Miniprotein binders against p81326. Designs and how they scored, part 158

Target 1, 226 residues: p81326
Amino acid sequence: MLHFGGFIMEINHISKILEKEREEYIRNKVEEYLKQGFSKDDAVNKANQSWRTYIGHRIQDVIYNLLKKFLKDSGLKVTTDKALNNRNLPEELDKVKRLIAINYGEYLFLPDADVIVYKVENNDIKIIAIISVKNSFRERRFETTYWKLKLKESPVTSHIKVFLATPDKDNEISYKCPNGKPKKMRIILEYELDGIYFLKEDFEETEKAKHFGKIVEDIIEISKKL
Key: E = the ipSAE of ESMFold2; O = the ipSAE of OpenDDE; V2 = 0.75 times the mean of E and O plus 0.25 times the DockQ between their complexes.

## First folded at step 12 (miniprotein)

Design Bh14 (at its last fold request DockQ between E and O 0.74; V2 from the best seeds 0.79)
Fold by OpenDDE base, look of step 12:
Structure Bh14 (fold): chain B 226 residues (1-226), chain A 83 residues (1-83)
Amino acid sequence: as target 1 above (226 residues)
Amino acid sequence: SDLEKRAEQLIEFAEYLIKIAEDLLEEGKPKIAIEWLELAVRFLQMALELARKNNLDELAERIEKLIERAKELIERAEKIKES
């Protein structure tokens, strides 16, 4: 078995390395916005917003590629919601898209699905898990929970596991009751989701709250039961 | 074997990280590129340990070559950084 300890430690570096780009990125964007005629305060605010979007995409891409590589030999496939936004999809991805769609009566919408794990058996597709990747919880704190609850409402999607992966940079959900005060967000997310996976060391571990290094094994185990 | 598969997974992920670093070097960001390369080397070292423990000599040699390549890229990036 991989000395899980070393692998876990190296996963924690991913977020740290990405965060080191922040200072340079902000500086460059501030300069860009100043040249466009924005005030200093507006330029800083826009740069920070741009950074949040940028870092969010970067961490999603790394996690996607990690899961793609480490799940490949288990016969599991990985895609993203971005890949599903095309009008002309391969048959396989078109099926994946339909199998995660949520019914709103006259309309079908896709949940936020940064990473989608599925298997193909005898030309049938089974969706195993959706992983939402959040760098921070400043916006849309319970969006992943909403999608989990919506997926549960249909027998077509009720089996799909929904996981949250996060470095939780601001320690918003790392502990349930720090200093005796309950953190509502941690408690609700842990209750409603199938698991929370942390790309950091300093968090309260529970049955559902684990280090990200365990997600591959957990997904493989789930896939065997479907 | 399961261990061989895990070693290959580590190699493929490390190669992805090396590609990130190469792109960053092209963008003129050697400092961050070095950190990704160092991370890649650590993943390759984990793969190498698995290969050696299982007497996978050919795989070990392949991993060692990748480590060497990553280290050469680090050296190049350091020169660019000092420049």
Scores: ipSAE 0.812, ipTM 0.925, lowest interface PAE 0.6, mean pLDDT 93
Fold by ESMFold2, fold request of step 13:
Structure Bh14 (fold): chain B 226 residues (1-226), chain A 83 residues (1-83)
Amino acid sequence: as target 1 above (226 residues)
Amino acid sequence: SDLEKRAEQLIEFAEYLIKIAEDLLEEGKPKIAIEWLELAVRFLQMALELARKNNLDELAERIEKLIERAKELIERAEKIKES
């Protein structure tokens, strides 16, 4: 319904805007750290870390707001890890939290999911999908795959779709076999996850690796089968 | 109708993008704010196309006013950037 070329192109433009911001952000942060007395090398390292935190938060917020606005008229609700960690949870969100929790013996933990999509039908809550948002794969290469495998271990959570959303600006997972060599990270992520959604135009598209603009229709179609 | 809901979704997302730009202007970052505003205008133009093709006059008028507001913000941000 929402799948048209203009929508996909404009959604991909979000990551282009964020990339344009990077240079100025880094320059300003380096100057700030130099004024605080850090060496040039330390200031650059700190500025890059600051950028990674900033852009991760920004991309997640944009994805959350996009999904919330485009899914609501299909009876689908969206929440986040931050909302579920609030000490004063409404009953509905408390149920969402319980429905995605993973058992580790006497302990219960939430999967590390940035955005959660669910629906409410006749007082029943059904978790549709979780979306992991990653700007880069430096620290959390296969974290999303781990959580997919844990969710598959229980019949209560095995239906939950696990998606990865990424601009992948450094082409860490954009192609299966760049230069004729299989890219382990791309191949394993695509094999184990239910989908990878790219916030850019240039990547190897497959049944599971798609433009991010297609995620809304995919989630709606999945929800009709539950 | 489904077309009205689709246009409203585009409008709501554009309004979120405008909010991002307004925050950036308050932070003294007009260059990046313009990028977000231009993106918001593109989403509003998609919504306007839907409204006009389906003769939704009141919706089209509302979208046109939103586009005018966003363009005024772009002009304001351009002046700040040039200062």
Scores: ipSAE 0.834, ipTM 0.933, lowest interface PAE 0.6, mean pLDDT 89
ESMFold2, look of step 12: ipSAE 0.826; ipTM 0.930
ESMFold2 (binder alone), look of step 12: mean pLDDT 87; pTM 0.850
ESMFold2, fold request of step 13: ipSAE 0.811, 0.825; ipTM 0.926, 0.928
ESMFold2 (binder alone), fold request of step 13: mean pLDDT 87, 87, 87; pTM 0.849, 0.850, 0.849
OpenDDE base, fold request of step 13: ipSAE 0.782, 0.782, 0.788; ipTM 0.916, 0.916, 0.918

Design Bh15 (at its last fold request DockQ between E and O 0.82; V2 from the best seeds 0.81)
Fold by ESMFold2, fold request of step 13:
Structure Bh15 (fold): chain B 226 residues (1-226), chain A 83 residues (1-83)
Amino acid sequence: as target 1 above (226 residues)
Amino acid sequence: SDLEKRAEQLIEFAEYLIRLAEELLEEGRPKVAIEWLKLAVRFLQMALELARKNNLDELAERIEKLIERAKELIERAEKIKES
């Protein structure tokens, strides 16, 4: 596919814009909290907490829209776990929900998937991939690997690819052996997941660790095999 | 054709980016809105190249108008930023 080199380079601008959004967001929120009477230290801490919630939703929205636009002409559809948790679910999405649900005896739960890619063929729905979007690995370091392992336990979900998408601004998983020592988080995530897609240029690229711009081609290729 | 489909995908994603930037402008955040608009223009330029290479004149004219609108939004946002 032509122009994919240019496409990949332009996709990496997303992470740069997100960082500029952070600077402006934090500045505006600190000003707002100072006006409310908080100390400077408290205002900064509250602004950073607010940012973490806000940016998580922003990154997911951008990735959702990118995948939706670039996958549709390949017969692939995209939804979100937010949409699947809606009380009044269209029949198609209800089937998607049932096809990714994990059985815990009396209970059924959805994996923590931010974005879900599937296809519809002759009223048959096939889940292709789920993408977990992580801005940072402060709290939920191995959440995505847990869901991959659970999906592997059943023949009805074992084919589902589990991807992680991240800007990884703090270089928590960008390299396998920084300074010659194994980085546990990167090594385990890469081993267990089907792919890690970075929204930046500076990371150790492998067969599973790739530029985010390559995710469209990879999903299309996988869908042809299913 | 596959190239025409790729151009339409680029246009649709650029239109999403423009809408995102317009939302940010309404929130009083012109600096970051300008960055999203510049990215939208880059995707539209990629689509324009594909349209021109394949003699899709109707599509190319549509893309040119979208680029013009995005650049006008950038100019407007720059004025807001300076104020």
Scores: ipSAE 0.817, ipTM 0.929, lowest interface PAE 0.7, mean pLDDT 89
Fold by OpenDDE base, look of step 12:
Structure Bh15 (fold): chain B 226 residues (1-226), chain A 83 residues (1-83)
Amino acid sequence: as target 1 above (226 residues)
Amino acid sequence: SDLEKRAEQLIEFAEYLIRLAEELLEEGRPKVAIEWLKLAVRFLQMALELARKNNLDELAERIEKLIERAKELIERAEKIKES
């Protein structure tokens, strides 16, 4: 048995490591924008926005690679929406892309899918789960919920589990009712999504809100039922 | 065995983290590279424990070599950080 405790502890360090880069990154970007002729205030604002984008991609890449490695031996495959943004896709990925597409009548659009978990059985692809990875909830707080609801509307996609993975640094969704006051975002996300997985220790655990260390086992279990 | 598979998973993830750290070193970011390398070492240590408990000597040796490599990269990164 993996001493699950050690693995959980190391997962918690991922977000901490990512934040250590912030000061240097911001400083360098501020200098860059100042050289481009921006005011100090504009340079700082642009640097902060650049950081949010950068760190968001970084955490997504780390989580993608983590899931890819830890799901491999279960016969599960992992891809990303970025990998699907190609005109010349391999047949397998083209099928994956089609199986997560949402119908808007004249148009098909893909949900935000930072990580896509699927299996191949008898040359058929089954999509198991989509994981949205968010470092913070400053923008598009309910976007993942929107995609979950849209996926439910079609028998083609209704079985797909949608999970949110986050360090929740600002404690926006870590607790349901801190100090007796309901946190709308936590309650709604937990209600609408199939699970929320935290890359931290300090959160209110429920049936749907778990530590990220449990996501691999949960996905494997779901894959066996599909 | 399931434990052997888990050890391999830990190794592969650690190898990814080492590559990530190497890229950061090339970008001139030794501070954050060191942190990723330390995390890689911790994952490798977990894998090593699993290998040893299951008497997987060859796997243990492979893991130890990876730990050594990661530590050498940490030392190199620290030198770059101080320069």
Scores: ipSAE 0.823, ipTM 0.931, lowest interface PAE 0.6, mean pLDDT 92
ESMFold2, look of step 12: ipSAE 0.816; ipTM 0.929
ESMFold2 (binder alone), look of step 12: mean pLDDT 87; pTM 0.855
ESMFold2, fold request of step 13: ipSAE 0.810, 0.806; ipTM 0.927, 0.925
ESMFold2 (binder alone), fold request of step 13: mean pLDDT 87, 87, 87; pTM 0.856, 0.858, 0.854
OpenDDE base, fold request of step 13: ipSAE 0.811, 0.808, 0.811; ipTM 0.926, 0.925, 0.926

Design Bh16 (at its last fold request DockQ between E and O 0.79; V2 from the best seeds 0.82)
Fold by ESMFold2, fold request of step 13:
Formats: structure tokens, sequence, C-alpha cells
Structure Bh16 (fold): chain B 226 residues (1-226), chain A 83 residues (1-83)
């Protein structure tokens, strides 16, 4: 397998590029909210909320496009939770949706997944992995681990790898024991998930915590075992 | 031809980055657009090295034209940024 060392380096640029827009984005949004009649404090809070939504969607879109382009020649297809929530689902995507659904007795729900990787063999679909994309860990910190635990409960879904992809710009999970103190979020996420892939250079690398650029070869390797 | 497939993947991702940069230009954000275009050029340069390594002259010529196009967009964006 060809090693993409330069590929890893350039991928870490993605989050840096997106962060360069932050100050201008927030300033423009504060001005917009002030004109709508909000107080200064409310305008700042709403602008920061707007930025978190904007940057989260942008990172997801870049990751989706990267995986789609680099996995296609390995017989792997990529879709998103947005695509699965459309009313007019093609048969293939309807099957993907049903193969990741979680049973809660009389209810059937999709896990919260941002990007889904699957393959098609003679009209049969095999789900390989889901990737949760998190820009920050202010809210819903352990939902990705919840998804992994629920998928493990059924022999139909227990093979599905669950990954977390993050720039982690605030260093919330970058180190296991910063200053000798165990970081609960990092410890639990690393223990329960199949991998954490960082979109930055500065983090504690382990068997499960890796540079994001390694995710392509890892997914391809997993798909060969299924 | 695994190296040719790898070059095509790099090209397709770079083309996505160029389209993303064009969206930023349409929004009047040339500074950010330049950052995405520079990243696209870096991916194209990786693809060009692979094409030359495999003596794929037609592919290398295509990649060189894409790099030239991306650099023209950077020049256009820099003029917008300064105005």
Amino acid sequence: as target 1 above (226 residues)
Amino acid sequence: SDLEKRADQLIEFAEYLIRLAEEYLEEGKPKIAIEWLELAVRFLQMALRLARKNNLDELAERIEKLIERAKELIERAEKIKES
C-alpha cells in the first residue's frame, strides 16, 4: 500500500484554512444581529453559535468529499446522514439506511452519523464504517460512543466500525493525561470507539488515535476483511 | 496502474477544492479562496509527480493546465482582495 506522508501533512491544513475565516465571520454576524435589534451580548452569543454550525458543516463536507474521492477505486461508496434523510431515497440508499437503523422496541431510529462508508456486492450492501465529525465537544460529548455501543448489541451491526474525526482545536481530547491528570473524554472515547482521527498535528498518537490522513488506508484494510 | 488511480484521486480532490474556492470568491471572500486554491495546487503537484514518475505525458499535461488555471484564479483573487 502506498504511503501518503505528504498527503497527511496537507490534510492537516484543512482546519487551519477554515479557522482563518473565524474573526471576519463573527464580526459580520455580530453586526447583522445588532441590526436585528439584539443586545451586544446576545449578538455575540448568536454569532458564535452561527459559526459553530457553519464550520461544522464545512468540515463535514470536506471530509465527505475527501473520502468519496479516495475510496471509490477500492469498491467503496460514501454517503451522508443528510442524503439518508431525503424523502426520495434510491433503493441502494434505502438499504443503507435500514442496515444502520437501531431497534428501540416499537421504534426504529437512525444513529446520528455524519458520513457512512459501505460496499455493494451483487445488490447486497455491507456497512463498513460510520464517521462522526466533531469540531468541538461543548455538547453531546459521548453520542459517538453511544452509537458504537448500540451497534455492538446486534450481530447484524456489530461489525460496523465507528470513528470520530476532529480538529479538536481547543485540545479537549488531544491528550490522555495532560499534566498527569487523566482526561475522561479522551479516555472513554478512545476505549469505546474503533478510532479517533485528528485533523491537526499536535495530539497524543496511539494505536486508535491517529492523523486523519491515515483513515483512507485503515478503511480499505477493514473492508478487505469483510 | 495503481499510481495512475492515485493521481486521478488527487486531481478529483483538487478539483473539489477549486470549486470550493470559487464559492468563496462568489461570496466576496478572496483571502479564504486563495488558501483553498493554494492547497489545491499542492494536491495537483503531488498528482503531477505521480504522472511524471509513470511517464503519463497526456495526464501530466492535463495536470499542468489545471495548475495554471488555479494560479490564474489566485491572481484574480489577489486583485479582488486588494480592491
Scores: ipSAE 0.820, ipTM 0.930, lowest interface PAE 0.7, mean pLDDT 88
Fold by OpenDDE base, look of step 12:
Structure Bh16 (fold): chain B 226 residues (1-226), chain A 83 residues (1-83)
Amino acid sequence: as target 1 above (226 residues)
Amino acid sequence: SDLEKRADQLIEFAEYLIRLAEEYLEEGKPKIAIEWLELAVRFLQMALRLARKNNLDELAERIEKLIERAKELIERAEKIKES
């Protein structure tokens, strides 16, 4: 039995390490914006916004690489929406892109898909899961839920599992009813999504809300049923 | 074996973290680089335990070499941090 505990603990460090950059990053950006002629308050606000974008990309990259390495031996492939934003895609990725597209009548749009897990069998591509990676929920709180519901509307995409991965640094969705008060966001996200995976220890575990360390096994199990 | 596969997965992820740390070093951020390297070492140590438990001597040796490399990078990063 893999000392699952050790692996879980190390996963929790990912977010902690990333957050250690914040102070220096903010300081440097504030200085940059001050030099550009912004007021102190504006510089601080812009620096904080820049940080949210920066840290979001960083955590997505780490999680992408983690899933890529830990799913490879199961015959599963991993890509990102960013990789699909190319005019000249390899045939395989072009197929992946088409298989996650959402129909809006005259237009097809891609869901936000920080990580896409798929398999190739007999030259056919099967999309298994989309993982949305969110460091915080200050903006676009139900965006992942929207995409899940849209994917569910088509027989082409209805089978795709949608997961949320988050350290939930601000404890916005870690508990359902802290102090007896329901956390609307946690309840809705857990209800609508196929799973929520936390990159931390301090959360309320349920059937759908699990530690991120379980996501690999869950994806592999889903892949066997598709 | 499943354990061998898991060891390999841990190794490959640790190697990614080492590369990530090297990027941070190039960016002049030795403090953060050290944190990533220490995390890489911990993953490699997990892999090493798996390799040893399954008598995978060649794999164990490879892991030990990677741990040593990561530690050397930590030492280098510490020197940069102090300068």
Scores: ipSAE 0.849, ipTM 0.938, lowest interface PAE 0.6, mean pLDDT 93
ESMFold2, look of step 12: ipSAE 0.810; ipTM 0.927
ESMFold2 (binder alone), look of step 12: mean pLDDT 87; pTM 0.858
ESMFold2, fold request of step 13: ipSAE 0.768, 0.816; ipTM 0.911, 0.929
ESMFold2 (binder alone), fold request of step 13: mean pLDDT 87, 87, 87; pTM 0.859, 0.857, 0.854
OpenDDE base, fold request of step 13: ipSAE 0.836, 0.835, 0.836; ipTM 0.934, 0.934, 0.934

Design Bh2 (at its last look DockQ between E and O 0.77; V2 from the best seeds 0.81)
Fold by OpenDDE base, look of step 12:
Structure Bh2 (fold): chain B 226 residues (1-226), chain A 83 residues (1-83)
Amino acid sequence: as target 1 above (226 residues)
Amino acid sequence: SDLEKRAEQLIEFAEYLIRLAEEYLEEGRPKIAIEWLKLAVRFLQMALELARKNNLDELAERIEKLIERAKELIERAEKIKES
């Protein structure tokens, strides 16, 4: 067994490294916006918003690559919603796209799916899991839950596991009842989702709330039952 | 073996991190590049431990070479940072 402890510690460093970039990024963006004629306050606000978007994409990319490498030997494939946003998709990805689509009557829409894990058996594609990767919950707190509930409504997608991966930088969902007060968001997310995986050490562990280091094993186990 | 597979997974992820660091270097951001390279080295060290415990000498040698490459990139990045 990988010294689970070492792997866990290194996963925690991912978020820390990304946060080290913030000061430089903000400074550069503030300067850019000032040159564009924005006020100092506007420049700072815009820089902070830009940072949230940027860091969100960066962590998603790292997590995608991590899962891609660590699931490969299990015969599992990994893609992203971005990869599916193409008019000319390979047949395999076109099938993946169709198998995660949610029906809204006249329209089909894709759930937010930062990472999609699937397997190919005998030319049949089975979607195993969707992982939403969120650095913070300032916006769209229950978006992942919405998609989970929508996926459950169809027999085509009801089997798909939906996981949330987060460093939870602001400790919004790390504990259920800090200081005896229930954290509504933690409780609801844990109840509705199939799992929450933390890229940090300081959190309340439960059956569904685990360290991110366990997600690979959990996905592999799920894949064997499908 | 499962351990060999895990070692290879660690190697491949470390190689991704090295590429990521190289992108940061190209962008003129050596400080962050160094942090990613250090993380890559730590993953490679974990892989090396697995290789050695399983007497996978060829794999161990490959990992050691990758560690050396990553360290060389760190040194280069540090020089750029000081310049």
Scores: ipSAE 0.846, ipTM 0.937, lowest interface PAE 0.6, mean pLDDT 92
Fold by ESMFold2, look of step 12:
Structure Bh2 (fold): chain B 226 residues (1-226), chain A 83 residues (1-83)
Amino acid sequence: as target 1 above (226 residues)
Amino acid sequence: SDLEKRAEQLIEFAEYLIRLAEEYLEEGRPKIAIEWLKLAVRFLQMALELARKNNLDELAERIEKLIERAKELIERAEKIKES
């Protein structure tokens, strides 16, 4: 369908640009912190922390806009966790929010979903997929698997596909058995999730671990079955 | 047609990338803006090849103008980078 060899190649440039942005960002922030009187070690630590705050939203924004543009002609709509948490929520988005919410007794919470794909059919809303966007797995390593398991517990949400999208620059989950040693995080994520989509060229490709450029066709195919 | 829809999707994403690059230019970050603009041109070139192979002349002309605009922004960003 929309799978296109050139499309896959060009999508992988996103991660290359993000790495170049990281280098510029870190360099500038280190210089700023050094001018403020911090030691080199402290300046580097602060710059890396600042980068984590900055880049999370950048990657999510790029992925959101990519999916929005490439899914629109298939009758699929895209929203974000930020949009669903607005105080003045339109009725359509309020329904999306209710359809993914998890019940914890007296409390009702949304999964930590960065991007949500849904369709509207005969005035009914069908949630197709939730995409969790991770730049690093240093914290909350298995948060996405937790949300997948919680969504499976209810017949209302059990059909929702849960995907992970990542540059995985540090190869934290790119391979199942690097150097012959099992990588627990990759193995568990691939087992529990519906798919892992890499924004880079070098990773162990499997039925569930794919180039990010394939996510559009996968979502469209899933939507036809609902 | 499906090919025309695919070309339009490529164009629309490229236009987002151009707007993103313009934001970086406004923030005084021409080096990263150039990289996003180069990516936008790659998507536009892909759309252009699709349009030409399918004899969509008006679409191809539109895409060529977008590529020219993106290249002008790259030139502007290069001047800012060097100053």
Scores: ipSAE 0.816, ipTM 0.930, lowest interface PAE 0.6, mean pLDDT 88
ESMFold2 (binder alone), look of step 12: mean pLDDT 87; pTM 0.862

Design Bh3 (at its last look DockQ between E and O 0.88; V2 from the best seeds 0.81)
Fold by OpenDDE base, look of step 12:
Structure Bh3 (fold): chain B 226 residues (1-226), chain A 83 residues (1-83)
Amino acid sequence: as target 1 above (226 residues)
Amino acid sequence: SDLEKRAEQLIEFAEYLIRLAEELLEEGKPKIAIEWLKLAVRFLQMALELARKNNLDELAERIEKLIERAKELIERAEKIKES
């Protein structure tokens, strides 16, 4: 249904719009850090690190709101790991939190879950999918894969689909074997995850690697089978 | 209808983008606000096309009003950017 060519094109603009803020953001942060007494090189490095964190949150927020609006009419609900980081959760969110928790013996920890999609049926919560939203791949390249594998280890969480959404602006995972050279990260992520969704046009499409515009329909279809 | 639902989804997302742009304007970032508003207008135009194809006149009118509001905000933001 959302396969409007127009919709796909507009999704691609999300990342482009966010990146337009970078120059001004960096400039302002560099000035701030210089005023704090940092060297020029340190100020630039700190500004770039700050930008990575900032832009990461911004894209997550946009994607969260997009999924929330486009899944609503299907009876699906959307939340975030941030919303679950509260001591006083509503009953529904407390159940969601417990249903995504990973057992480490004496401890339960939550996976990184930028977006959590669930449904409520007869007062029972069913977790459908976790979407990790990454603007770029740097230090934690396989973190989403780790969480997927951990979720598979329990019958409580093994059914949860784990998706990665990314603009992949640096083309780290857009192609499997560019110029005859395998991209390990793309191959591993595609193998281990339930899907990779790109907020861009220039990527190698496969059964698991799709444009982000397809994620809503895929989630709805999965929800009907649970 | 499924098309009506899709139109409403597009509207709601566009309204979110408009709110986001308004917050950015309050933060003194008119340039980026304009970009989000333009995106909102494009989503609303998609919704408008769906409404018109399904003869949903009331919905079409609502969408047109939202487009007008977004355009007015763009004009305001451009003035702020130039000042």
Scores: ipSAE 0.812, ipTM 0.925, lowest interface PAE 0.6, mean pLDDT 92
Fold by ESMFold2, look of step 12:
Structure Bh3 (fold): chain B 226 residues (1-226), chain A 83 residues (1-83)
Amino acid sequence: as target 1 above (226 residues)
Amino acid sequence: SDLEKRAEQLIEFAEYLIRLAEELLEEGKPKIAIEWLKLAVRFLQMALELARKNNLDELAERIEKLIERAKELIERAEKIKES
């Protein structure tokens, strides 16, 4: 268990560091695109698109490494969607992939699961939770809820907890009723998902909406019940 | 013990952050590398506090070396940033 509030506070510093990287990244990318012959407007648009991809991969990698280090001594293993899409898939990961896959007749698809937590007991694999990492809710804002609903449809996947991890820098889902008006996106996400974990300090905390640093204890507690 | 395991987890995450910062320095990004190194030092300081409170002298020595390494990398990155 995490025994001190300093851990939670320092975890929130991750998103602050990532935001500090934005300005230099954008400036360098604009310069690169201008040198390639793009107009100023096109270079800026391309740089912003590049940043969104970069920051998403970076925060996913940090979250993966954090969970891997802090969950291992509780008998929990962590993998990623990238690892599950590797063509040379070890048997253990192949089983993980099959245990979260959703069947659509002739087709088999993985849910939106950036990070997957599982355990191995008595030669069997039990999926504990999947974590979807989202930096922005401008596009595909309810994709994670769709996958939660699909996982609930089968008795073999209905136990899987679906979490959303986000810095939510633009405050798209940080509060339920900002300025007295219900925020549909926050309300629906909180209702449908098993938890929302914020990589920042400023949000409306509820039973399901928590500081990201609490996710380690929550996963460990859930794993004991499964 | 559980406190020893917690300290090791903090160390391992800090080591990941140091590796991330080293990669950023190789990419010529000293400003952001410094921020990741400062965060790594904070996690190492938490681990050191745990080790000292529990009289884990060998572990504390290891952590102190890691902090020294991270601070040396910060100094290197500061010189690169200012050049």
Scores: ipSAE 0.760, ipTM 0.909, lowest interface PAE 0.9, mean pLDDT 88
ESMFold2 (binder alone), look of step 12: mean pLDDT 87; pTM 0.856

